VHH binders against Band 4.1-like protein 4 (epb41l4a). Designs and how they scored, part 4

Target 1, 289 residues: Band 4.1-like protein 4 (epb41l4a), of Danio rerio (Zebrafish) (Brachydanio rerio) (o57457r11to299)
Amino acid sequence: FYCEVLLLDESKLILTTQQQGIKKSTRGSVVLDYVFSHVNLAETEYFGVRYCDRSHQTFWLDPSKTLAEHKDLIATGPPYTLYFGVKFYAEDPGKLKEEITRYQFFLQVKQDVLQGRLPCAFNISAQLAALAIQSELGDYDPYKHTAGYVSEYRFVPDQKEDLEDSIEQIHKTLLGQVPAEAENNYLAIAKTLEMYGVDLHPVFGEKQAEYFLGLTPVGVVVYKNKTQVGKYFWPRITKVYFKETQFELRVLGRDCNETSFFFDAASKTACKNLWKCCVEHHTFFRMPE

## First folded at step 4 (VHH; framework vhh_8pnl_2)

Design g7 (from a1 with T52S S56Y)
Fold by ESMFold2-Fast, scan of step 4:
Order: C-alpha cells, then structure tokens, then sequence
Structure g7 (fold): chain B 289 residues (1-289), chain A 124 residues (1-124)
C-alpha cells in the first residue's frame, strides 16, 4: 500500500507497507495517528484526512473502517492520495488552546480562500492576504520586497494586479506583527465571513430545483442561487435520515412541532456522504450535557 | 443480505443480570442505527433501547438506569447489558438495524433488518 498525504503546508507525508506497515486491512485511525504525530497535533478532534473518488466527490477517511472498506478510495489508486485538513471548524479559532492547532487552522482557511470555498470582498481579501504575507515574510522591507514581490504568491482564484497593489500597501502597515499574531488576526477576520467553515453539498428540492445544504458550526443552512433561504440550528434538528437518494432533515420549530424537509442527492453515494457528514457535524457541535 | 443473530438470552432470577449480543453477518454495521425491542406474550413489540451510528442512546422509561445499550463497531456487535432484572422484563428480545437513521428525539423508527430474537425469562 502506497499513499501520499498532502499536508496544509504543501509538504507530503508518505505512508507505505514497507515503512509503516500500512495495508488494505489497516484501519483509518492508524493512518490518522501517523498524520497527527507527524504534524505534532494534540487537539486532533477538529481534523481529518479526506480523499476524492473518480467523480471528484470528497469523503472523509473513517477511523473505524479499514482502508479496503473505503471502496471509492481503493478504486482511485495505487498510488492513493489523501488530503489532511480541518473537518470541523471552530467558531472562534482564536480560542483554540495550542499555537500549532491555530497554525493548522490558518493554513486551512488560507487554502479555502485561495480555492474559492471562502469568498470574500476585495478589501477583506487584501487584508487577509497581507496578513498571510506578514506571517510568511515578516515586516515589509523595501530592499528585500522589491516591485512585484506579491505576484509570486496566490491568495484568491482570480488574483489581479489591483488586489496585489492593495496587498502591498496593507503589508507596509503591519510592522511588528510576529507570525503567530498575524495568523491569529487572519483567523479573527476569516471567522466572520458567511462561508467560513461551511461544508457545501449539492441537492435538489421540489421539481428538481437546485439547492446547496451547508453544514456549519451552528447548523444546516440551505442556499438557493447563492442566497440563504433556510437555517436550522443543530439543537433543533431531531432526525437526519436517508434512503437511496432521498435525504430527510427533521427540525423542531419554536411551537414544538416537528417539520420534515426533503432533498434529493445526485446519487446514493453522494446522499450517504451528506448524511454521514451531517450526523458527524451534529455530534461534534451538540450542546454540552 | 443483512443478517442479525442474537445471543445471551436465558433464565435468570429476579435482581439478576444478563448481557445480550447481536452480531451482523452481511452489511456495514457502522452505518446503521441499532435497537433492541422486546415482545411479551399477547403484547406488541416495544422499543427497549436505541443507539445511533454516532453512539447517541435513547431508552424506554421502564428500563432507564437498569439497561445499557452499547456497540462495538470493530466487532460489528450490538450489546444490551440488563441489570436488576424484574419478572416483567420476561419477553423475546429482538435486535433491529436501520440504515440512514440518526435521531436525538422523535417517535418514528425505520427498521430495515430484524433478528429472530432471543428469549429472556425472569423467574424464581
């Protein structure tokens, strides 16, 4: 078995049968333990390893199941590519206990912005990118950071020169922020954005109308044409059910009556994945007893 | 293809304990919500305890504090630890599995697979 785990700092962790004893019979928890040990994480509960099937649907590696039981993963390799990342986003990552945990969140959120999963307005994009530059390069220095230095970095999917100019101007104002401080300031801004920590799943409603279900730290958000049309807090969700391609969400209203909402996923595999992600989010973000 | 096999039933004295087990033999156990039901002679089947795929548990009022449901996903086995048994606990106990069901409250249960049952008799 040969797998490459892509880390958030863009390095790779290679796990093999020869060096780690990884086999098809190895449980996901063993792979996760190697990754967590390698990145020096103690607050592991926020993180996971994901993979993509051949249709580009993403799945989280299940700690309790063997690698062989991940049929969609087995179909893609060898070699097998895995991606380390944040599975459950803390509502306030600044309150995470360890600096290494906050650093991994910073790297994840930076990737989210770069890949368009976390859209942000021009001014916010420039501020975030300048903080990322400050963390990477330190204080602006006109003798080291010559014209065009920002162009060597990518922060958004469609990065244009006007954004790069704005980034440079903001970087000049950040004198004295050490890397951890710049990273914490990055997270403090990013956590306020609409799509922060939102796990989007495409679904269909009545008459094949297209929606997205967003799994978030606070609940399930329903989007239609990029507009929020529903929001159901985790404590009010009483049932999550799927059968074939049909997904059901049952929510307790303020009148203490339950209402069921039905959606269809594109396939049973997509529906089961949505259901599993939803159950895991509900379990993680449930209120303390 | 799904097959549920119960074991652990038997005759026990009032105040005694029994541990029921249910093993699956044909589906992905980890994806299923699991439950124990019971049926006494002349009565309908009633829910005793339920456990979600994520480990959330729900108990009937008449067993709270006495029975504990648990699952071992590595062994694909469901358990019911029954303590402080009473004569009124005498029944056939059935294992049940439901794919795709997760609930924190509610009155509906969807059952995809049933076991054949294991008999529990509480008598002097």
Amino acid sequence: as target 1 above (289 residues)
Amino acid sequence: QGQLVESGGGLVQPGGSLRLSCADAGFTFDDYAMAWYRQAPGKERELVARISSGGYTNYADFVKGRFTISRDNAKSTLYLQMNSLKPEDTAMYYCAASEGTYETSGTEVYTDYWGQGTRVTVSA
Scores: ipSAE 0.181, ipTM 0.584, lowest interface PAE 3.0, mean pLDDT 87

Design g8 (from a1 with R50Y)
Fold by ESMFold2-Fast, scan of step 4:
Order: C-alpha cells, then structure tokens, then sequence
Structure g8 (fold): chain B 289 residues (1-289), chain A 124 residues (1-124)
C-alpha cells in the first residue's frame, strides 16, 4: 500500500506497507494517527483526511473502517492520494487552545481563499493576503522586498496586478505584527465571511431546480442561484434521512411543528455522503455553546 | 437491493427460550441500524428492539429484561435472544433495516427493508 497525504503546508507525508505497515486491512484511525503525530496536533477533533473518487467527489476517511472498505478509494490507486484538512470549522478559531491548531486552521482557510471556496471582495482579499505575507516574511523592509515581491505568492484564483499593489500597500502598515498575531488576525477576518466553514453539496428540488445545501458550524443553509433561501440551526433539526437518491431534512419550527424538506442528490453515493456529513456536523455542532 | 431472511422461530412452552436470526443477503450490513418487530394476530406491528450500526440498543418495555438484541457484523447477522417466553409473545417476528436514519434522540430504525418473518408460538 502506497499512500501520499497532502498536508496544508504543501508538503507530503508518505505512508507505505514497508515503512508504517499500512495495508488494505488497516483502519482509517491508524492513518489519521500517523498524520496527527506528524503535524504535532493534539486538538484532532476538528480535522480529517479526505479522498476523491474517480468522479472527483470527495469523501472523508472513516476512522472505524478499513482502507479496503473504502471501495471508491481503492479504485483510484495505487498510489492513493489523501488530503489532510479541517473537517469541522470552529466558529471562532482564535479561541482554539493550541497554537499549532490555530496555525493549521490558518493554512486551511488560506487554501480555501486561494481555491475559491471562500470568496472575498477585493478589499478583504488584499487585507487577508497582506496578513499572510506578514506571517511569512515579517515586517516590510525596502532593502529586502523589492518591487514585485508579492507576485511570487498566490492568494486568490484570479490574482491580478491591482490586487498585488494593494497587498504591498497594506503590508507596509502591519509593522510589528509577529507571525502568530498576523495569523490570528487573518482568522478573525475570515471567520466573518459568509462562506467560512461551509461544506457545499449540490442537490435538486422541485422540477429538477438546482440548489446547494451548505453544512456550516451553525446549521444547514439552503442556496439557490448563490442566494440564501433557507437556514436551519442544528438544535432545530430533528431528523436527517436518505433513501437511494432522496434526502430529507426535518426541522422543528417556533410553533413546535415539524416541517420536512426533500432534495435529490445526483447519485446514491452522493446522497449517502451528504447524509453522513450532515449527521457528523449535527453531532459536532448540536450544542453550539 | 438486499434481502433479509429470518429464522429460528418455532413452538415453545411457557418459560422457554428461542434465538431468532436475521441474515443479510446483499446489504452493507455494518452501515445499517437493525430492528425486530412483531405482529400478533389482529394487531399492528410493534417494535420489539433495535440496535444501531454503532451497537447501541433499545427495548420495548414488554420485553425488557427478557430479550437481548445483538449483531455479528462479520457474519452479517442480527440476533434476538428470547428468554422467559409467555403466551403473549406469540407473533410473527420481522427483521427490519435502515441505512439512512438519524433522529435527535438517537438513530431510530425506519423500515426501508423488511424480512418475510418467522413465526413464534408459545403454547397455552
């Protein structure tokens, strides 16, 4: 078994039968333990390892199941590619206990911005990128940071010169912020953005209308045409059910009556994955205080 | 998609014991919550016991202390150990499974798949 785990700092952790004894019969928890030990992470409950099937749908590695039981993973390799990341986003990552945990959240959120999962307006993108540069390079120094130094870094999918100029101007104002401070300030801004910590799943409603269900730290958010059309807090969700491609969410209203919402996923595999992610989010976030 | 097949029913005297089995022929057994229901003549089906995919169990008050539900994931088999049987336990016993149910109070079993039943008769 040859497994490459892509880490948030862009390095790779190689896990093999020869070096770690990893086999098809190895449980997901063993793989996770190697990753957590390697990155020196104690607050592990926020994190997981995911993989992509042949259709590029992503799944979280189940710690209780063997690697062989992940049939969609086995079909893609060898080698098997896994991705370390934040599975459950803390509403306020600045309150996480360990600096290493906050650092991993910083790396994850920075990747989310870079890959377009966390959209940012121009001014917010510039502020976030300047804080990331402050963390990486320290204080602006005209003797070290020659014209165009920002262009060596990527922070957004469609990075242009006007953004890079803005980043440089803001970096010059951040004098005296140490890396941990800049990273905490990055997270303090990012946590306020609408798509922070939102796990999007495509679904269909009435007449095959396209929606996304967003699994968030607070609840399930329903999007249509990039507009929020529903929001259901975890404590009010009383049932999550799927059968074949049909997904049901049952919510308790203020009148103490239950209402069911139905959606269809593209496949049984997608529907089961949505259901599992939803159940896991409900379990993690049902007590939001 | 799969089939549930019950066995182990029969005629027994009051105070006797029976062990029911439910074999899974085509499911991913480990992912399913499983339950035993029963239906006496002229009555509706009622839940006897359920067991979640994680192994948590729940029992109807009328069988608590007498019946034990268990599962063997390696054999893809569900069991119901029935002790101290009473004439009132006479019924057709059904195995049920659900993969995708989650309730606030815990994982409840919804009937997505049913077996054909096995008959339990406790003599008068």
Amino acid sequence: as target 1 above (289 residues)
Amino acid sequence: QGQLVESGGGLVQPGGSLRLSCADAGFTFDDYAMAWYRQAPGKERELVAYITSGGSTNYADFVKGRFTISRDNAKSTLYLQMNSLKPEDTAMYYCAASEGTYETSGTEVYTDYWGQGTRVTVSA
Scores: ipSAE 0.336, ipTM 0.648, lowest interface PAE 2.1, mean pLDDT 88

